# Ledger of designs, part 17: miniprotein binders against 7-carboxy-7-deazaguanine synthase (queE)

Target 1, 235 residues: 7-carboxy-7-deazaguanine synthase (queE), of Hyperthermus butylicus (a2bj90)
Amino acid sequence: MSRSARRKTSALNTVLRVVEVFASIQGEGPFTGTYSVFVRLAGCNLRCPFCDTRYAWSLEAGKPLGVEELVEEIARYEPSLVVITGGEPLLQRHPLNSLVEGLESLGLRVQLETNGILPAPARDEQLWRVYHVVSPKDVPVRVPGAKLHPSWVDYARATGRAWFKFLVANEQHVREVAEYVAKLGIPRSRVYIMPLTPEKLDMKELLELHSRIASLAVKWRLNFSPRLHLLVQLP
Short names: E, the ipSAE of ESMFold2; O, the ipSAE of OpenDDE; V2, 0.75 times the mean of E and O plus 0.25 times the DockQ between their complexes.

## First folded at step 9 (miniprotein)

Design q12 (from q7 with Q6R; at its last look DockQ between E and O 0.30; V2 from the best seeds 0.00; counts 0 for: pae E 6.7 > 1.5)
Fold by OpenDDE base, look of step 9:
Structure q12 (fold): chain B 235 residues (1-235), chain A 82 residues (1-82)
Amino acid sequence: as target 1 above (235 residues)
Amino acid sequence: SKIWVRIFFEADDPEELKKALEELIKLAKELGAKVEYFIEGNRVWIIIEGLSEEVAEKIAEEAKKLAEEYGLEVEVLIEKWE
C-alpha cells in the first residue's frame, strides 16, 4: 500500500487574481495574428501615463480564481497560444508557475507579457519554458522605477525565448532604443518597436502613426510590432 | 483630479531599504493616504494615492530626505490624473 504523499500545495500558490479571460488575436510582437486566449492578471508596480489597462492596476480589480479551474476555462477555447498579461503578471509569480505547468501539461503554448522590472525566470521555474515579450518602460518613455532587470538579457541569450518591445512615438525614441539595445548587447533581431498610441486617436490617425513607425523600423533595421487588435477592432 | 506619488528606492542593504519604507508608510497613513508597495530584493516601488497637491509635495520631500538619510537611490514622481 504505497502512501502517495499528497504534497499540500499551500492554497496561496494555487490562486490567481484575474481581471478577465477572453479569446482574441495576439495583436503585438512576434506572435502577431495568432488566435489566443488572454489571461489578464490584476496588480501592477507601475502607473504608466499611457497605460490602456488602468483598470488592472489594483490587485482588488481581480477576482480570485483557482489555477485548475483557470486551466479548464482556457482549454475550452482551443487556443493556438495562451497570453498571460495584466498589470504585471510576475507580481503573482508563484501561482503563475503553477498555471504554466497546467497549461504545458495540455500541450498549450504560453507567452508572457511583462514590463521587465522583476527578475527573469530561473531555470527551476516553469516560466523558464515559455515565451516572453519584455516591454521596458525606462527607454524611451522613462517611467520612474521601470529599470530593466539585467537577467532578461541573460535569459534571452540563454534560451532564445525572449523579445524586447519598445514603445516609440518618433525617430528620437527609435534612436534611443537602438543605442540602448546596442549598449546591452541585445541583438536587433530580438527588438521590436511599437507605436505609442495616445488616447482618442481615430482610425485615420492610428493608421498614419503605424505607417510612420513602420517606416522608422525599416530605416533603423528593427522589427515592427503593430497594434493589430486596434486596427481590426478586436479586444 | 486624483494625485499620486510614486517612489522608487534602491539600496545595497535591504535592511536600510525596509527602514525607509516603514517610515514612509507611517507618514502616508498619518496623512490618510492609501499606500501600495512592491519589494523585490534591494528595490521597492511605493504608490501613494488619494492626496492633495500639498500632501503629495510633502511626501515627495520626505522620500528624498529618507533616501539621503539611509543612503538610497531614489526616484520620485508626482502624478496628476484627471
Scores: ipSAE 0.329, ipTM 0.732, lowest interface PAE 1.6, mean pLDDT 92
Fold by ESMFold2, look of step 9:
Structure q12 (fold): chain B 235 residues (1-235), chain A 82 residues (1-82)
Amino acid sequence: as target 1 above (235 residues)
Amino acid sequence: SKIWVRIFFEADDPEELKKALEELIKLAKELGAKVEYFIEGNRVWIIIEGLSEEVAEKIAEEAKKLAEEYGLEVEVLIEKWE
């Protein structure tokens, strides 16, 4: 068996700590509306006060699942997109690369959601070829210890496969995002602003917030991301 | 109610970083707290839970003392969720 074949077999034997696997609609960012399977990995290097998936913070929240078994489970859903999220998926980088390899072999399109604190993929990683939505947590509401790794901007420029998404509540937040992305050299076409919804809102309030943030996106010439799954009451 | 202490250390010298981390883990274990940490290069994020407010303040102060002792940059946050 060649070195390549042995490496692929060994990588498929590794495990991921997985909180949940479920089908839904991607409700955020550039792939909004896509029939997706979500793979939520356990563990996060942050404890953001506005996090709506706090149950994924600890690595102990996940069950160990073999990469090969996980690929088979995902494939049975026949997804148009596989969304890898979490906590912070890059904390499980090695087995995550193995998962991506398995999904790629089936022709499945993959998107990663990350807080961008750990480095962007290297050219020799399977993660190099997937799409990334990066949500920095040092602007507009700064989370201590959260600083975007500079490699994400370089990766976005080199590949065109990364977008940057920011939770905002008001125009001051949007101004701060605009200044931040300008300073980093992130083009507006790669930037999404999205409503910050930390409390439960009724549907009218949720729509009003979406309208307000969407209007700001137009005013500031930035892309708008809804939280579509909340509007249509999907997980 | 749940109380967490989040500690971020950054150093030029990763050996000083590791020493500070080890001392903080030892203190957390002595106090019966759970600790998780994540290392990337010269940076470490430490989450300590299972604390009273008084113990959380003690750990936060010790983290700052260790940062001074080992010449580290430090950020500390005590968070409480109900």
Scores: ipSAE 0.042, ipTM 0.461, lowest interface PAE 6.7, mean pLDDT 86
ESMFold2 (binder alone), look of step 9: mean pLDDT 84; pTM 0.807

Design q13 (from q7 with E40I E79M; at its last look DockQ between E and O 0.12; V2 from the best seeds 0.00; counts 0 for: pae E 11.0 > 1.5, placed apart)
Fold by OpenDDE base, look of step 9:
Structure q13 (fold): chain B 235 residues (1-235), chain A 82 residues (1-82)
Amino acid sequence: as target 1 above (235 residues)
Amino acid sequence: SKIWVQIFFEADDPEELKKALEELIKLAKELGAKVEYFIIGNRVWIIIEGLSEEVAEKIAEEAKKLAEEYGLEVEVLIMKWE
């Protein structure tokens, strides 16, 4: 008498509001150069003046997509990494945990991009297991209400699966980042500085800006994040 | 040009936060503005869009008054995009 193990199909009937799904190269942070599927979620609690994904700010900009269907779509690309980004992905925290469970069940690596305003994952969340790149919006250019939640520092220390990516335009910004991470006790090895790109830069200006910020990263002993996708003209 | 006001409130009491939010939502609707808000614990982010500069300033002033009345921490940003 064969005991059919009823796989509890956990009802993966959770819905995400998704702006877009596409394959590209991860252009930023510790996974730069990785062939990735990007999942851009809709909705953000901020209106950053330097945001390049303004079309994702409204929850209404996203279409409702089932987690199961989204996992199947992602898997067809055979990605080396799944990058969950958006406005702010953690605004959809509950269905996002279900998405991560589905992706991890296929052996896929997951990275979250977040503004760090919302609490870090708890140990009982599926999100605890993934990689996180936190992009604070309180330093060096302060956006109102963008204070880094302190639990991200604790999560980084406990797991080693978090990095902090700061947008910088000049040496004063790099100094402010260095002082901020020192005050919070964030190890410099977990800190990336990335060029804050003004609107309408040409490729020459973009390369010059990358060179200046990379030189500052060396001077200040911080990691450098390119915007590689912009440099190689990928999505 | 698109003008909006971003308001952040933080309070020890979530009920005082809700009162201030309800008053701002009412004001924004009376002014014909679009409102989005996000409540997370004792914090709220309010985004009011479709404003004139004059209306944005009035909302920003009212948000500060409500914060004083209800004992809230407040941050306000008026943003203009071309």
Scores: ipSAE 0.597, ipTM 0.851, lowest interface PAE 0.9, mean pLDDT 92
Fold by ESMFold2, look of step 9:
Structure q13 (fold): chain B 235 residues (1-235), chain A 82 residues (1-82)
Amino acid sequence: as target 1 above (235 residues)
Amino acid sequence: SKIWVQIFFEADDPEELKKALEELIKLAKELGAKVEYFIIGNRVWIIIEGLSEEVAEKIAEEAKKLAEEYGLEVEVLIMKWE
């Protein structure tokens, strides 16, 4: 008979389907410029035409990795921030909470990127304590099925740990974002507008687009998010 | 082009939800489609890929019929790009 009566917890036996793990600079949102390790999880509940990471849409695109193995791999980079992204990371919510627990035990700061369709973290989830950048896809570009779950606004108010980021190409888009966030009661201090970058955009065009959207952010009193990694040619 | 169907079921009764999910998965597999799903409390989100337009509409119609039969709330989206 075994000497141990230790319970086998789901945290010790859980896996994540992971597309890639890599070090880079967080190029977007409130943590722009931070040395980060990115964990791209497989699976997405959307098929956005402007998606830059289409290779992560299917759960089969990810390799199964144990949570503790993944924590060790991430820690070896000595990151200032761990960015959990994907597809849509909340599709793997249970093992994701286990990953967050492991990362927090090492004192690592965690940010999640989400399209906000699935509910915000509950108070008893490890995800409750991490930072979230929520990118609704029902405005200004209306991706089918992309409705923001209302719990994200409540979560942002309760915790101060969520921001809302919107892809925009012009002033009409910014107007639509402004109307949307006002209707939902999202304060402008939590709102970022970011350039919607078309395929095959050269560096001059990319800079001009950044300048245009940044000027609109000032005009509309919203925060501006660059696509810094594109400007400095990092992954 | 890529075609897939997203199906959202919500129910007060988890047994009805489970039955509808099982029938839909069986149909999708019989039609040669790849099926992914996840459960969130009393909700199920289902993604079915590898479809022609005709098959996608057939699956969407069946999902709505199953929701009516089992007393579920349903939302169905056919995604067509390229």
Scores: ipSAE 0.007, ipTM 0.172, lowest interface PAE 11.0, mean pLDDT 85
ESMFold2 (binder alone), look of step 9: mean pLDDT 82; pTM 0.791

Design q14 (from q7 with K2E K34R E82D; at its last look DockQ between E and O 0.90; V2 from the best seeds 0.00; counts 0 for: pae E 2.8 > 1.5)
Fold by ESMFold2, look of step 9:
Structure q14 (fold): chain B 235 residues (1-235), chain A 82 residues (1-82)
Amino acid sequence: as target 1 above (235 residues)
Amino acid sequence: SEIWVQIFFEADDPEELKKALEELIKLAKELGARVEYFIEGNRVWIIIEGLSEEVAEKIAEEAKKLAEEYGLEVEVLIEKWD
């Protein structure tokens, strides 16, 4: 068998529970503006009060989909970036590593979105080479068991492949985030603050919130993330 | 309205964690709740739904009692969705 055929025939846990696959623009974080395919995996270990994807919380929300079939579906979109999100994608870690291998074999660039509760990738995992946007849920609203695993800070320093993103609504939230990142030793160059929208806002309110949070990012010397997809009304 | 109880346990000993988890799941199901849980090492996240407010408070208190009994760290949050 060839190397290509071996990848197609050698796998363990080759099924992912997938809620949806769709094309859009990455609206948040360091890859904002990139034409992307989103793969939303089912299941989450948290029930955050501000979650905007509650329909992905239950593992039952996802349908089983073979990793090879999923890679082929993603490739048809010809994405510039593949964004793996969810729920919490690392709950399906083993088949997720298989998906990453398939996507990378096609030269597709991959970004993972995670709450950072489970450990960062090990050097021998396919996920080691992927970009990660980590959104800790310790702050500003504390969710039970949402402590960021310390390996993410080490991973970010060792690889330069992880950034930390925080939802904030006001300066008190930004102060709490600043104290949090300082205490955990998260480098400011790796930190993004982003507007928190606890429920849908009209465009005027959304723009005002963006302006306020962007000004706070400058004041506190943190990176700013928009929610670009909301501003341009994309999924 | 939906009511959710989020419970987190952490222990030095995985066997104590497992026993506390099993007792909590049994109690929650006896009270008619739906339960999901996720285990990683010595940590477990438990999500319980389908509750009245009074039953949710009882489950939250029992989770704290179990944590004391088995020497676990515990965090609990009751959430209400209208």
Scores: ipSAE 0.404, ipTM 0.754, lowest interface PAE 2.8, mean pLDDT 88
Fold by OpenDDE base, look of step 9:
Structure q14 (fold): chain B 235 residues (1-235), chain A 82 residues (1-82)
Amino acid sequence: as target 1 above (235 residues)
Amino acid sequence: SEIWVQIFFEADDPEELKKALEELIKLAKELGARVEYFIEGNRVWIIIEGLSEEVAEKIAEEAKKLAEEYGLEVEVLIEKWD
């Protein structure tokens, strides 16, 4: 009589507010080109004037979705990576840890996109195990209250699973990023600069902007992040 | 055009932060504005939406006064979107 230990998976009844779930190519940061499922969470503590996902700012823009149902939906896409993004995903930190546990149990890789305002994952959180791309909003274009939480620098050093992605429009912005990361002790190998893309650029203007910022990345010895999804016209 | 005010407060004492937040929430409600806020320790982010330009300026001024009264660090931005 083999006692099947029913592990009470009581944690799977948590609810996330989800704007959208879709499959695409990761267009940004260290995982550029990866076939990914994107989970866009609702709610943000910022109102960035350059935000391309304004429809995700309100918590009410998201539908309540159970973590179990969301894990099953994601798994059907057979993704090489799960990207959790949104407004600010860490506003839903508790159910997000449950989501990560579910995804990791299936052997799926997870990457979080965050503004870095809220504290980095603690060692006891499921989020500690995943990859993080932190996009500070205090440098070079300052959004009020967007100060990077210091724990992200410590997390990056301790785990090697964090990168920092900065939006830049010109060489002055790249200088400010270089000075900022030097002051914080962030290794240049963990820093990406990405084009700050104004609204209403055509494809020619978008390519020219990418070329200029990529050249600045080489000059300043920083990594370059494209907006690949925009260049290849994917979501 | 949509106008909102984004306010950030930081304090050494979280209780002084809460007092300032409560006063801003009260003011915004009296003015018929929508308020969202996020608290993390000794920091708060406040977003007040659905404003006229005149109301946005009033809220921004009051946020600075509250910061001075309660000894808070403050950042205020009035945003206009067409």
Scores: ipSAE 0.460, ipTM 0.796, lowest interface PAE 1.2, mean pLDDT 92
ESMFold2 (binder alone), look of step 9: mean pLDDT 82; pTM 0.795

Design t27 (from t26 with M88Q; at its last look DockQ between E and O 0.61; V2 from the best seeds 0.00; counts 0 for: pae E 3.9 > 1.5)
Fold by ESMFold2, look of step 9:
Structure t27 (fold): chain B 235 residues (1-235), chain A 93 residues (1-93)
Amino acid sequence: as target 1 above (235 residues)
Amino acid sequence: SKVKVEVFIEDEGRTYFFIFKVDSPEELERVLREIEEFLRRHRPERVWIIIEVEDPEQARRIAEELERVFRELGYKEVEVLLEGNWVQVFAER
């Protein structure tokens, strides 16, 4: 897109910049193991050092797709869950709300994955009714500008439709997460810790890391999230 | 010497995104002036500026200039991160 572009009329809000649409298993968080269609939206407001989807960082990475056509494409997979991810999906909030409306009209269950920097859904948004897995990037591995917007905690308390997932590598990280969620008043039942996986672990190292973080989850009474898709070698 | 500048803005619940591709020193100066004028006029609540270059020293100098502008405009939090080919500048009022 050209410099100086801004959010535009409703016709442009019916188009999303999409990197990929594919079927797989949700490998992380509360819906782990669910047959899912992933919709990866282009653009991210962060450049995290450990990002595993760097190819989605730029809005230029996405192709413009009409929302109605995208709903039909997703529906053909017959998913049990539609996972909207990215980049950061909330950068395309207006057409994303249109996509959610279309998916909900077909009775499809939707989960959003977000870094939580942009505000949580308002009550009058279609996204209000969607499940959210929020992955703050300001604890324990801090990324500049990654501060969780306070509205996500309010949203989680009001709706029960948000969970918080944190990448951790060791017990000090888990301690930091525990302190952070306690300060914010996030109940442990809504908190997941997940292994911070370097790009090139062999399977033995990956399993050992999973075992270590899972043991810490039990010790600290937090939920554990695997990276199941890595363990079973799915996208 | 090619520079790509991406600007993400969150202000009063609205989100804006801009991409600038720069192939010359003259265009770079125009893009930086445009960004600065926008920041001075609107003073948005939160701004992320991501600079993608083959010349990381030039990207660092651009980031330092933008950091100075943000501080002059009274932004309370200004952070810079260098990662591979990317430099990130974040500012929050």
Scores: ipSAE 0.291, ipTM 0.664, lowest interface PAE 3.9, mean pLDDT 86
Fold by OpenDDE base, look of step 9:
Structure t27 (fold): chain B 235 residues (1-235), chain A 93 residues (1-93)
Amino acid sequence: as target 1 above (235 residues)
Amino acid sequence: SKVKVEVFIEDEGRTYFFIFKVDSPEELERVLREIEEFLRRHRPERVWIIIEVEDPEQARRIAEELERVFRELGYKEVEVLLEGNWVQVFAER
């Protein structure tokens, strides 16, 4: 491999396409209630009909930002957690490893949000060290192309740094999730169910949906994820 | 009108993506043929193709063509998501 190919790969490893950077409360999953900086990356290899971040689907919706500049921007917020989300963050895997290295060097905790269709981190990646919330899109509502990569189950077992978050609307969905995770050998302690909100619900309907899904989580012995940001009207 | 073609590939644990901006129907047809030739030559393990067009009927025709190509290439799983003026095709070996 020529020196020119290494320079092109190095330049590709230092720039991320970022849609937005903002501070808020983590509203979902195992880190719910944590003061967080969100880094929304551009580009997704899915087109989920229920996606609330459709503006992040195009890689072109993101601005190119240097990893060093982005680390400095994030650090100014003094976050308790850095949440890397987007469309699909793992489409930008190489510069994302560089971002994680920079953030970890400052002692910042990092959580990735992923659809789980791309391979889990390998042991030699900086991404191996961070927390992952995998949100499969093949169960209970099957999105074409959303098949969970099997390496996420192995990563979860090897590290204890992965959780699986499923969108559910009713008890049938919760049953399908319970059967799916049992088949894959995912421990129930690592599984979260979260309300699927198909449209803009009013606050009453949103609370009623949360109550219903939380009751199903107890019944089915699964963890419950709120959509806390929607309940408290934060971004 | 700008048609956009996005190709995502997973092969041997590596992810690649290609983005084509297409300014004419003739250029779209050329890009589709180039993708098909690539798929015939390399047969990657997993492929996601996302095409955004202006005409829903064009999106339907492209979905049917890509589904046929993946089946002819012997992909075991072929999944199509068609919504209005865009299509996603997924295939796995």
Scores: ipSAE 0.637, ipTM 0.857, lowest interface PAE 0.9, mean pLDDT 92
ESMFold2 (binder alone), look of step 9: mean pLDDT 82; pTM 0.820

Design t28 (from t26 with E6M Y16K; at its last look DockQ between E and O 0.12; V2 from the best seeds 0.00; counts 0 for: pae E 12.3 > 1.5, placed apart)
Fold by OpenDDE base, look of step 9:
Structure t28 (fold): chain B 235 residues (1-235), chain A 93 residues (1-93)
Amino acid sequence: as target 1 above (235 residues)
Amino acid sequence: SKVKVMVFIEDEGRTKFFIFKVDSPEELERVLREIEEFLRRHRPERVWIIIEVEDPEQARRIAEELERVFRELGYKEVEVLLEGNWVMVFAER
């Protein structure tokens, strides 16, 4: 691989490709109900058939924004949490570390959403300090190329700042998640199950699905994540 | 050109990522050959290749080529996801 391909990715340590920035309520995981600014980064290393943000898959779906400008934009919302999401945020790891440094300097809390394929933060990265919600795509519905990087289990043990969120549709999926996390040595207290929602559910079907998956979470002694934003009709 | 090639490599617990912006069909063919030559030389444990093209038939042809290359190199698992104008190929040794 030629030096020219390597040089084009290294020269933008201060620029992120951003799809959108918006304020809403965090609808998912351990921070559900938190007033948050969402930063959706462009580009993903997966093509999940159930992805609700397919428009973020291409790196060109994002505009180039300076880290400093983005910190100022986020700060104007006075967020209780900054949620870094997208396709896969860790594809922009270098400028993302600079973004985290800027946000932390303002005393802002940061949560990353990741598919867990790329390595967890190292101790020398700014990303080491933030909260992570890892959403594996290898269980229960295997997406091609999805494999949880083992370093996320080590990061979770070392820091207590990681949780694992799994999309489930039925009891068989919940069983597969329970077996998977047991095999990896992930504590059940760090595991969330969330409804796998098809794009065409009405509110009644959405509530029924939430009820069913929540009951399975209790039965299997796992944490439940709603999709609260869908239930309250927020972005 | 609207064509992009993304290559992820995991080898010996290290991840590398490469993005190629392709401006012509001839440049796409050059990038594909450069990737194939790299795979032949290094044979990394895991590879993800994601290619976004303008033509679904081009995406299909690239998927078939990459699948063949990984099989010829002796990769045990080769997964292809093809939808419209993009292809993802995952391979594990």
Scores: ipSAE 0.061, ipTM 0.526, lowest interface PAE 2.9, mean pLDDT 89
Fold by ESMFold2, look of step 9:
Structure t28 (fold): chain B 235 residues (1-235), chain A 93 residues (1-93)
Amino acid sequence: as target 1 above (235 residues)
Amino acid sequence: SKVKVMVFIEDEGRTKFFIFKVDSPEELERVLREIEEFLRRHRPERVWIIIEVEDPEQARRIAEELERVFRELGYKEVEVLLEGNWVMVFAER
């Protein structure tokens, strides 16, 4: 804005602030088990106490990367799925739409992970056509500042390309999730409950927590999401 | 949290992205004035403004002012998301 009127300042801005790009297995949600390339974008509008990617909270944690170069880097991995995550990827919505366009041009399947505070994609956005796993942080975990934007429910209904994933530690949390999704009209087939994993769990504790939450998912007729990457010790 | 102002703009098929680092209340006031002047002069088709501040009451006041500016400029879709220390304003002509 205070920038000069030179042609360079009016050029298309197609960079993303990227923390890391790496290959691994999608460990959560409906695409669990898929060979994926993860693109972790910098910046987050929440400070969840249980976050396992705190290094992505600050926008300064990301390096600027051009979208075209990023598409080429991703393609070299030959992924079955490209997972865009972060922080909160929708903080970089505009250049993110450019990345999605490039990935779609190569026929790559894209999934976005979001905390759902920012609105769902509009029909004229490239993000409209990708898959979304929305993880609200206002129920049951009650992270300050978290609130699911209602457009995500409308988007899920209109497109069938969104699922809702909730962190739970116990049956009271599962009850709260069940009540929440019922009030919002989110069908059970779109809802996942996932273990809220404290730092420093050993493998035995991690497996026991998975077993407990999976049993609750069956009892409450909700889908279960593992944290598979933790179980198999992948990033 | 370090104070940051991010502005995403879409106009006539072009996308622009700006980041302002803000280390003081004086700098924040300067940046907000610059943003408001830009909006009044260019009135872009779609704007996202995202601000992380350290004071939730400051966040509330900024959100109210930005919403007022967008509505005064006749933006048809204006949405404000205020969560703790974050202000997010989305506007479309």
Scores: ipSAE 0.006, ipTM 0.190, lowest interface PAE 12.3, mean pLDDT 83
ESMFold2 (binder alone), look of step 9: mean pLDDT 82; pTM 0.813

